VHH binders against NACHT, LRR and PYD domains-containing protein 10 (NLRP10). Designs and how they scored, part 6

Target 1, 318 residues: NACHT, LRR and PYD domains-containing protein 10 (NLRP10), of Homo sapiens (Human) (q86w26r167to484)
Amino acid sequence: SLVVLQGSAGTGKTTLARKMVLDWATGTLYPGRFDYVFYVSCKEVVLLLESKLEQLLFWCCGDNQAPVTEILRQPERLLFILDGFDELQRPFEEKLKKRGLSPKESLLHLLIRRHTLPTCSLLITTRPLALRNLEPLLKQARHVHILGFSEEERARYFSSYFTDEKQADRAFDIVQKNDILYKACQVPGICWVVCSWLQGQMERGKVVLETPRNSTDIFMAYVSTFLPPDDDGGCSELSRHRVLRSLCSLAAEGIQHQRFLFEEAELRKHNLDGPRLAAFLSSNDYQLGLAIKKFYSFRHISFQDFFHAMSYLVKEDQ

## First folded at step 1 (VHH)

Design p6 (framework vhh_podentamig1)
Fold by ESMFold2-Fast, scan of step 1:
Structure p6 (fold): chain B 318 residues (1-318), chain A 122 residues (1-122)
Amino acid sequence: as target 1 above (318 residues)
Amino acid sequence: EVQLVESGGGLVQPGRSLTLSCAASGFTVSSNYYGWYRQAPGKQRELVAAISWGDTLYADSVKGRFTISRDNAKNSIYLQMNSLRPEDTALYYCAAGYEDFTYSLGSEYDYWGQGTQVTVSS
């Protein structure tokens, strides 16, 4: 079977996908239906040395000795979770086109089109915008839309986010009294951004005088919390501006080339210090052949979209 | 040079069996996906059966009657057709493609055979 889970950035699609793997492993989800469930991050699949099924299975198992023959003995008992179809890299297609070769299909495209392992089950997560790219690969699929937090779920999220009950109550009161913020918090990723911003304001003893009026204002408030200007005047402001410009450039380049993982050397080239930008970037170490390489990605894909959008505003201001 | 050569077609009576063979050269069977297509007079080409690794897919019209299989030692794939019906009359094509990202060409199949005629009558 093939199911598509769609939802806006930050609606918890990746968290849900990973929880499904865990719930299957503990016997809570799909009991007795699947022998193996493979979680495949679409943004990371480009790191495969060869885009072959065996290599994908070795990657998912974390072991190049994984028993491929045994795993493939009953393909109808396999589930692949393809997380973040909208993040699937396309540089290979561009390189082939430039060389005058026909466009090629990735292994994931072959799985989706049912050419590779035609009886296995697939669960695909994606943003709605990427459906136009996904639909041509599908013949028939069941679609499920992830809508976000109910009012009760938003209240519970604030209570869970803040360790101090008084801070939780104050933050939620501020959000509830602003219809725009309250509605925006239906999106779990936005809810996290709002809570993080408010916590920063309250810890500094600041009074919230102006509340954000739209999603751009919300993200600007977050950026101002984690990249505040120093009191030394112009010098720190210039440094802050350079960091923002570099983040915007990184995000724009990533979106233009459908790249969502960045090497440490690429960050250093843009004068970006990954560990100091933990509010915006996360890192992981990957085993590539004989080498271990560190890669960075935006903490939430919404940050990459936000900084990409800001790249136009930064150019207009310059 | 990659080539697919079909054989085994012919004229058969309804209810009988026929086995089609496809001999592949220039690549290994175990690393590729294969399909059988057919085209009846006045109709478009349609997928009959497909195989990738040990996994198989069949069109609803042939489920339970046709079986697709591989022989890696002979670098061949087969379509065993049982309980043939007049509606199965068509030109049958073997098709192949790569599961590899590196130089796979095309979204359906990269290579096609000439086709072999199957006629079920009387």
Scores: ipSAE 0.000, ipTM 0.355, lowest interface PAE 13.3, mean pLDDT 73

Design p7 (framework vhh_podentamig1)
Fold by ESMFold2-Fast, scan of step 1:
Structure p7 (fold): chain B 318 residues (1-318), chain A 119 residues (1-119)
Amino acid sequence: as target 1 above (318 residues)
Amino acid sequence: EVQLVESGGGLVQPGRSLTLSCAASGFTFSEYWYGWYRQAPGKQRELVAAIYGGSTLYADSVKGRFTISRDNAKNSIYLQMNSLRPEDTALYYCARSKYPLTYGTFDYWGQGTQVTVSS
């Protein structure tokens, strides 16, 4: 069987996928149905040294001695969770490739098209934007939509986010009176952005006179809260304007080349200090051969989309 | 509160053995990958061993000499280091890997324990 789990950015698709693997391992989900469940982060597939099925299995198991022959003995007892199909990196020079895709991407496409391990089960998560690219690979799939927060779940989120009940009530009241904010908070990741922004405003003792009218305004409010104000010409530190321009440049390069992981050197090339931008960028250490390399990614894929859109408005001075 | 506490480091002579332990608290122990990393003076941090359930992974430099193990009842992992060499001198860190089984994605929560191998 093949199931496609779709939902907008920040709806908890990755959290759900990871929880499914954990629940299977503890005997709570699909008891007796699968011998192995493999989680594949599409964003991370680019880090594989070889585009072979056995290397993918070693990566998923974290064990280069994993018994590939035993694992593959009954393919119908295997589940692959392909998380974030929309984040799969594409080759830059398609005409230079015999099949027009990188070998790593070809392996996942072969799995999805049921040419490799045709009796295994697949769960694929994706944003709706990538369905056009995914659907031609599918022969028959069940589609499931992640609905996000109910109205009651939104109220509960605000209550749990704020330690002070009065602040929680004030924040939720502001959001309920703005239809755009209220609807946007169906997305858990947006709830966090909105609550973080409101907390910043309330800590400053500011009355929220104007509220965001669209998703761009919501992200701009967040940026204004967490990006430091311009200071004294920025002689030894990046100014607000320079940091914003650099984030837009990084996002634009990522979108243009379908890249979602960035090396520390790449951030330095764009004049970005990763640790100081923790509100926008997260990092993970990866073991690549004998070396450990740090990679950065935008905390939420919507940040990369947002900064890319803003790159058109924020130009370098000649 | 996620916490990993390393212990067992010290000064040992070449050819001797040492056992490091890592005590975990503040989360469900059995659900994660665990690894031992080391950082020698002036060098980058490197993975030496990792474990999930019964599956293990070792760096080539320590294969046959080091053994990683876990005790779920005690919420602990161990690194048995045999035939120690001066090149094994480093600060050793216990790390937890994000689940599901994604190789190389470790959160460093321990403070480290120093291992010095010299005469």
Scores: ipSAE 0.000, ipTM 0.175, lowest interface PAE 12.3, mean pLDDT 74

Design p8 (framework vhh_podentamig1)
Fold by ESMFold2-Fast, scan of step 1:
Structure p8 (fold): chain B 318 residues (1-318), chain A 121 residues (1-121)
Amino acid sequence: as target 1 above (318 residues)
Amino acid sequence: EVQLVESGGGLVQPGRSLTLSCAASGFIFSSYDYGWYRQAPGKQRELVAAITSGYTLYADSVKGRFTISRDNAKNSIYLQMNSLRPEDTALYYCAAVWEYDSGLPYSEDYWGQGTQVTVSS
């Protein structure tokens, strides 16, 4: 069977996909139906050693000794969760610059087209706009759309996000009085960005006098909160400006080459200290053969898009 | 209610210019990426130009002749078409599309109803 789970960026597709794996592992979802459930992060598929099904299985299991032959004996008892199909491709560049698929992307396409393991079950998450690239690959798919937070769910999120009840009340009041912010918080990922920004403002003793009017303003407010200029000025102001330009360069390079994972060495090349940029970058350790490598990614893909856009504006001005 | 409304189409002679406009309402305009698509009778709809907050992209068939631009203050997208050819004849659609995640309230495909461009002598 094949299910396509679609929704706007930040609507909880990845969280739902990961919860499905956890619920299966604990026996609460699909009991006795699957022997293996493989979670495949599409942005991480570029880290495969080669574009072979065996390597994909080793990657998903975290174990190069995984019994591939045994796993593949009953394909109908396998579920693959392909998370973030939109992160594999740039739809405009693919159509206009005719970017070819990488061999690793081709492997996932063979799986989706049912040329490889035709009896396995697939669950694919994607943003709606990327569906146009996915649909030609599909054979009889069931579609499910994730709509994001209801008004009640937004209220609950603010209450859960803030440990201080008064901070939660103040933050929610600010958001409710701004229709643009309130509507934007329908997207869980943006709800997180807005809450993080407001908490940062309140904990730094700042009064929120003006609220963002669009998503760009929301991200600018976040950047200003977690990468503020120093009161001393001079070298501190230059350091902030350099860090901002470096983040923009990293994001632009990533999007230009359709990469969303960055090695520590690449951050160093851009003069970035990953641990000190936890507000913008997250890290995970991956086992590649005999080595464990740390990779960084923007906390949300929205940040990479934002810094990429800002990069072009900065280059045109200076 | 999200709406994209195209205008500026018409009949024009080969070699001349036309400017198409797309007016957007019902959403946060500056947060979306936009594309111009066209569809000639009996052919598939094709993307001819796209504009993000950071860059523009063009199909090979229109590169150097068409220019896409956006005006966030007017909630409008434009397609300036120069040196028009008979093969540019098509129904032109404006689409609010997302190339990547900018964290918008909705990242749905929004389409206008189209505006006809006919290039004929």
Scores: ipSAE 0.000, ipTM 0.301, lowest interface PAE 13.2, mean pLDDT 73

Design p9 (framework vhh_podentamig1)
Fold by ESMFold2-Fast, scan of step 1:
Structure p9 (fold): chain B 318 residues (1-318), chain A 122 residues (1-122)
Amino acid sequence: as target 1 above (318 residues)
Amino acid sequence: EVQLVESGGGLVQPGRSLTLSCAASGFTFSNYAYGWYRQAPGKQRELVAAISYGSTLYADSVKGRFTISRDNAKNSIYLQMNSLRPEDTALYYCAKDFYGSTLWEDSPYDYWGQGTQVTVSS
């Protein structure tokens, strides 16, 4: 079977996908139905050494000794969760593809078309904007739309985000008394931004004097709280402005070239210090053959979208 | 081109009132929060008052004496200064919030005017 799970940025698609893997592993979800459930982060697929099913299985298992032949014996007992199809990246080097060193179609496309492992089950998460690219690959698919958080789910999210129960209660009280913030937190990604911002304000002993009026104001509040100076301590507001412009430039380049993972060298080209920008960028070390390589990504895809949108506003000043 | 032009400064006696004006151009005025800063001789620049649509902020030294206001139709903000004291003597700057319309206690400001001198003496 093939199910497409659709939702706007931040609607909890990745959280749901990860929970499904965990619930399956603990015997709560699909007991006895699947022998293997593979979680595939589409933005990371570009890091595979070769576009081969074997390499994908090694990646998903975190084990280059995974028993590929045994796994593939009963394809009808396999579930692949393809998370974030809209974040599927193009290869870093086009010349390698032109040299015929890459398959004409990506491995994920072959899985979706049912050309590879036609009897396996697939769950694909995506933003609606990628449906134009996805639908031509589908033969038969069930579509499911993710709605945002209920009121109870928002309360539970705040409780799970904060380690300190009193901080969780304080943050939720602020949000619940503000119609704009409360409604905006129906979007799980906005819940994360709001909780992170409020935690930052509480840790710094700061007071919020006005409630954000829309999602842009929420992101700007977060940026105002966590944007570091380009010098260590005591630098001007203009230095912070340069950092913002650099983040906007990075986000715009990423969107334009369909890239969501950035090397440290690429950050340096934009005059960005990855470790100092931990509030906006996350890093992960990836084992690529015998080398370990660090990649950065925006902590949430909505940040990349936000900074990309901001790039137009920043450029109008010039 | 973003421009902020302050006016209304001058020499005034203690206990009197003065109104500062700031005219803004080159952007959508209503989308931003604004602040008044001052720099006294030998001191660092400090925030005096700030305004968004939902909130105002005042330094402790001016609470109850100064009132900040905005007029979106005129693309202007104002600082009404009552009961002026010698320690209010400073160059007063109008500033546009860097990030937009939301007012925060520590919000940065990125566009500054040339300033208008206020001297409270004798």
Scores: ipSAE 0.000, ipTM 0.130, lowest interface PAE 19.7, mean pLDDT 74

Design u1 (framework vhh_7ubx_2)
Fold by ESMFold2-Fast, scan of step 1:
Structure u1 (fold): chain B 318 residues (1-318), chain A 119 residues (1-119)
Amino acid sequence: as target 1 above (318 residues)
Amino acid sequence: QVQLVESGGGLVQPGGSLRLSCAASGFTFSSYAMTWVRQAPGKGPEWIATISSGGSTMRDDSTKGRFTISRDNAKNTLYLQMTSLKPEDTALYYCAKDWGYELSTYDYRGPGTQVTVSS
């Protein structure tokens, strides 16, 4: 079967997909149905040395000795979770090395088109904006729209986000008293931004005097909290405003070239210090052949969208 | 429909001051962040400052000591107070609705007001 999970940025699609893998591994989900469940992060697929099924399986298993022949013996007992199709980087599509196939076809496209492993099950997560690119690849799929957190799920999220129960209760109280924030927290990604902002305020001993009234204000409050003004011009290499413009430039370049993973050298071109920007960027080390390389990505695609939109606002009309 | 109209520009001597205004209509002004942007002759647009619906501000380093963004929600008006003006401040100044969080909102900017700083 093929199921497409669609939802706005931060609606918990990745969390749901990862939980499905864990629940399968513990025997809670699809008992006896699948022999293997492969989680594939679409933004990371570009890092494969060769666009071959065997390399994808080694990547997913973290083991170059995985028994590919045995794994592929019963393709109907395989589930592939293709997480974040909207984050699929364009260079991957140009890496297909099989003669007689379109140069534009990628391994993931072959899986989705059912040309490779036609009897396997697929779960694809994506933002709605990428459906126009995904739909032509689908022969028949079930679509599921993820709406986000219920009121109970929002309360549980606050409790799980904060280590301290009293901080969780305080943060949730602030949000509940503001209908705009409370409703916005239906979107898990915005809920994370709100919780991060409030935690930052509490950790810095600041009093919440004004609450955000819309999504732009929420992101601005978060950015202001984790990238405060540098009025002293002291030990900081870059001022807050320079860093904001650099983040906008990085986000815009990433969107324009369909890149979502950035090397340290790319951050340095934009005068960005990755470790100092942990509030906005996450890093992971990847084994590429014999080398280990560090790549950065925006913590949520919503940050890349926000900074890209901010940069675009100032551009001339084409 | 969304309308933004800037005013207050003109010719000033170096060291002078100007206050720019942006009159907004066609939307609930108090619910949106507002931004000032400028474009100097022969250069691309440069962000100056943004003010949230609640009054929190973000400012560009090159102007933060000389320029102040503010708003009057009762009058649906955005302001930019400019002091100690320099020749390099010569530009067309625009106000814009929001951060452009949705790319479709990029078109919601004013026609601009010209500021010329020369001796």
Scores: ipSAE 0.000, ipTM 0.195, lowest interface PAE 16.2, mean pLDDT 73

Design u10 (framework vhh_7ubx_2)
Fold by ESMFold2-Fast, scan of step 1:
Structure u10 (fold): chain B 318 residues (1-318), chain A 119 residues (1-119)
Amino acid sequence: as target 1 above (318 residues)
Amino acid sequence: QVQLVESGGGLVQPGGSLRLSCAASGFTFSSYGMTWVRQAPGKGPEWIATITWSGSTMRDDSTKGRFTISRDNAKNTLYLQMTSLKPEDTALYYCATYSLRGSYFTDYRGPGTQVTVSS
């Protein structure tokens, strides 16, 4: 069987996928049905590119001695979770084109097309726009659509986010009176950004006089809250302006080379070891076959696009 | 504290048998898949067998028929029964849990028990 889980960025698709792996491992999901469940992050696996099935299994197991022959003996007892198909398409296509190959010839595309391991089970998460690229690969699939927050769920989120009921009511009132903010909060990730910004403003005793009019204004409000203009409260090693330039340079390089994961060495090239980076960048230890490597990524996928756009403003700023 | 402790290794003559045990503590053993891995001097680790939390087993072709993996959830213990041992079976044998990322890459690994097959 094949299930496609679709939804806009930040709707909880990855959280659900990872919870399924955990629930399977603890025996609460699909008891006795699968012998192996392989979680494949599409943004990570793009680093392997033209890999054989054996390399993918070595990567998932973290060991090049993994029992490929035995694992593959009962393919109907295997589940592959392909998380973030939309993140695979652009960098993967570019590299395959340079090598004279089609994205359709990749291992993941063969798996989705059921040319490889046709009896295994697949769960694929993706953004709706990438369905145009995914649908030609599918013969039969069940679709599950995550719409994000309903109007009632947005109200509940604000109540849960703020421990202070007065603060929650005030924040929600501000958002409800702004059509752009209210609609944007349908996306849980953006809802978090908006709530974080409003909480930061309220904790600093500031009156919210100007409300964001578009997504760019929302991200600018977030940056202003977590990286304020004053150096005495901003960062200890780098000035605010230098941190912004460095983040913009990292984002620009990532977009230019179509990368969403950055090695620690790349952060050092951009002077990004400052103490406030945790508000903008997350780090994870990633397993690449025989090696464990630390990678950084922007906390929200739109941050990379935002900082890239901001690079023009920073370069032209006085 | 999470702990895996292997036992049952030793010196054995070719054609002999050994039973290895792995005692688990500090976690819910019955909820985890378990695996046996060996490493010979100067070689990388080699997978031997895996048993899922439900009792399904997977075994390497080179040892299939000679080695049997099993578990006793009531005793929090994993076993490897080895028969018809050969000199090339000489290695450090250790047990490990399945990674939450999938399969047998492990959050927890034991220190191992040495098996030496020699005349």
Scores: ipSAE 0.000, ipTM 0.204, lowest interface PAE 11.3, mean pLDDT 71

Design u11 (framework vhh_7ubx_2)
Fold by ESMFold2-Fast, scan of step 1:
Structure u11 (fold): chain B 318 residues (1-318), chain A 123 residues (1-123)
Amino acid sequence: as target 1 above (318 residues)
Amino acid sequence: QVQLVESGGGLVQPGGSLRLSCAASGFTFSYYDMTWVRQAPGKGPEWIATISSGGSTMRDDSTKGRFTISRDNAKNTLYLQMTSLKPEDTALYYCARETWSDYGIPSEHFDYRGPGTQVTVSS
């Protein structure tokens, strides 16, 4: 069977996908149905040594000695979770194929088209925007929409985020009076961004009269919250601007080359290091042959798009 | 404050071409995904194409590669190049600014749209 899970950035698609693997492993999901469940991060497929099914299985198992022959004996008892299809090749980036882009993405296309392991089960997560790229690959699929927080869940999140009930009530009231913010808080990740921003405003004793009116304002509020001008006391007013410019440069380079994973050395080249990165970038260690390498990615794919778009204005301002 | 103004529509014969433009003002154009939507008389709105803030494009299969969406961030302008036009392409064409908070079809993701420019394909 093939199921497509659709949801906006930050709606918990990856968390849900990973929880499904855990629940299967503990016997609470699909009991007796699958012998193996493989979690595949689409943005990480580029790290495979070869665009072969065997290499993908070694990657998923974390073990080069994984029994591939045994695993593939009953393909109908396999489930592949392809997480983040929107972080794979986009239509515009297909023109960059002539620049020597890796053929590793074609392995996932073969799985989706049912040319490889046609009887296995597939679960694919994607943002709505990228669904049009996925549709031509599908023969038959069930579509499931991941909706964000309900109104009650948003209210409950604000209550749990703020220890002080008065602050929670005030923050939620501000959000409810702004249609853009209220809708945006359907996305759990954005709910956290908004709460974090409002808490910062309240702690500084500021009256919140100006609220975000669009997605740009929401992202700028996030940037202002986690990249304030005063780093540690005595810091230059320019330090924030330099880090922002570096993030924009990194995002632009990623978009230009259809890259979503960045080596630590590349971050160092952009002078991006330290605890500030945790707000914008996540990191993981990967075993590549005999070496262990650390890679970074933007916490949300929309951050990479946002910083890339911002890169034009940041260059002009300077 | 936010304004979107379409232009470039008109009467064209089947097989002809048109380039639509959308001039944006009152916001940071380069930060937003932009979309073209059309609506024929007596029918609901139909999504045509979206271009992301990062430059990636998505197009409806029904246009079969006849339509190309592009943008010029220096000029705050969105474009739709239409070729091999058919009578069924007759519609009012709108440009729209997307919001990332909405779900559903692409045409439901926008918070602002222009007044539209009429495209009529007839002999």
Scores: ipSAE 0.000, ipTM 0.120, lowest interface PAE 16.7, mean pLDDT 73

Design u12 (framework vhh_7ubx_2)
Fold by ESMFold2-Fast, scan of step 1:
Structure u12 (fold): chain B 318 residues (1-318), chain A 125 residues (1-125)
Amino acid sequence: as target 1 above (318 residues)
Amino acid sequence: QVQLVESGGGLVQPGGSLRLSCAASGFTFSDYWMTWVRQAPGKGPEWIATIYTGGSTMRDDSTKGRFTISRDNAKNTLYLQMTSLKPEDTALYYCAAGTEYSYLDYTGSPEFDYRGPGTQVTVSS
């Protein structure tokens, strides 16, 4: 069985995929159907040192002594959840799709095309932009669209996002009184951006005087809150415009090469200080063989898209 | 027992407008999310818009500027107002009903609990 779960950036596809794993583990989903359910972050596949099914299984199990032979004995009892197909590094060009020549991409390519473990079940999450690359690989797939938050879901999200109930109530009241913000929060990712923006405003003692008119304005309000102009100015400090241009450059390079994980050296190349940009970038430590290496990603997948779009407004003459 | 019956389809000229209706019976309409889905010849079903029990909507980006979903709980009727119609909008349009948990359905269906037989929309001169 192959299922494609699709939706715009931030629509809760990853949350749903993870809930499926938890529901299976508790016996409420697919009871008795699968012996193993593997969650594969496509964003993290780029970190694999070898393009082998065995290495993927070791990664998913967190144990390089996992019983691969036993696991693969009955492929029809395996479910692979491939989360974020659109985040795979390097594009699936026609020649690459046909030949499977890239080490990391070719393994997932073979799984999706049913050449490797043809009787296993697959669940693939993706943004619609990647369908051109995914569709030629599919053989009889069911499609599920993620719709977003109901009014009750939005209220619950605000309550869970803010630790302080008074802060949650105030934020939700502001959003409810603005029809544009309220409707935009139907998208879980936009809901996160709005909550983060309001939390930043309240934490900095700011009054919300101007309300966003669309999703781009919401994003720009977030940027303005967490990337304000330098109070001191000066030529020795990295200016707001310089940081913004660098984020746009990083996002553009990432989109162009289907890269969503960045090394600290890559950030430094773009004059970015990851820890100081925690509002836009998150980091995780990954174990690569004997080494631990830090990788950065945009905190929300929509941020990379928004910064990439803004990269067209940055002049080449700098 | 449960029925969803679409109407309002037909032949319309490019740039024209059309209003689709879906009459629901056999269930408590106000308790369900209502959705419009279309299927063009030789293609799979494409989600257009969903209206929640509270009246809020979620719309497909490619049509949200031209299509408006609405509901009338007193009449148990779902509507789709279509403007600036294009030849690419030619399809069989279905309405569907589900609960607030329909989007957590792990079966892989783009539809909800109930689906209508559809009404044909043809955009041509």
Scores: ipSAE 0.000, ipTM 0.143, lowest interface PAE 15.7, mean pLDDT 72

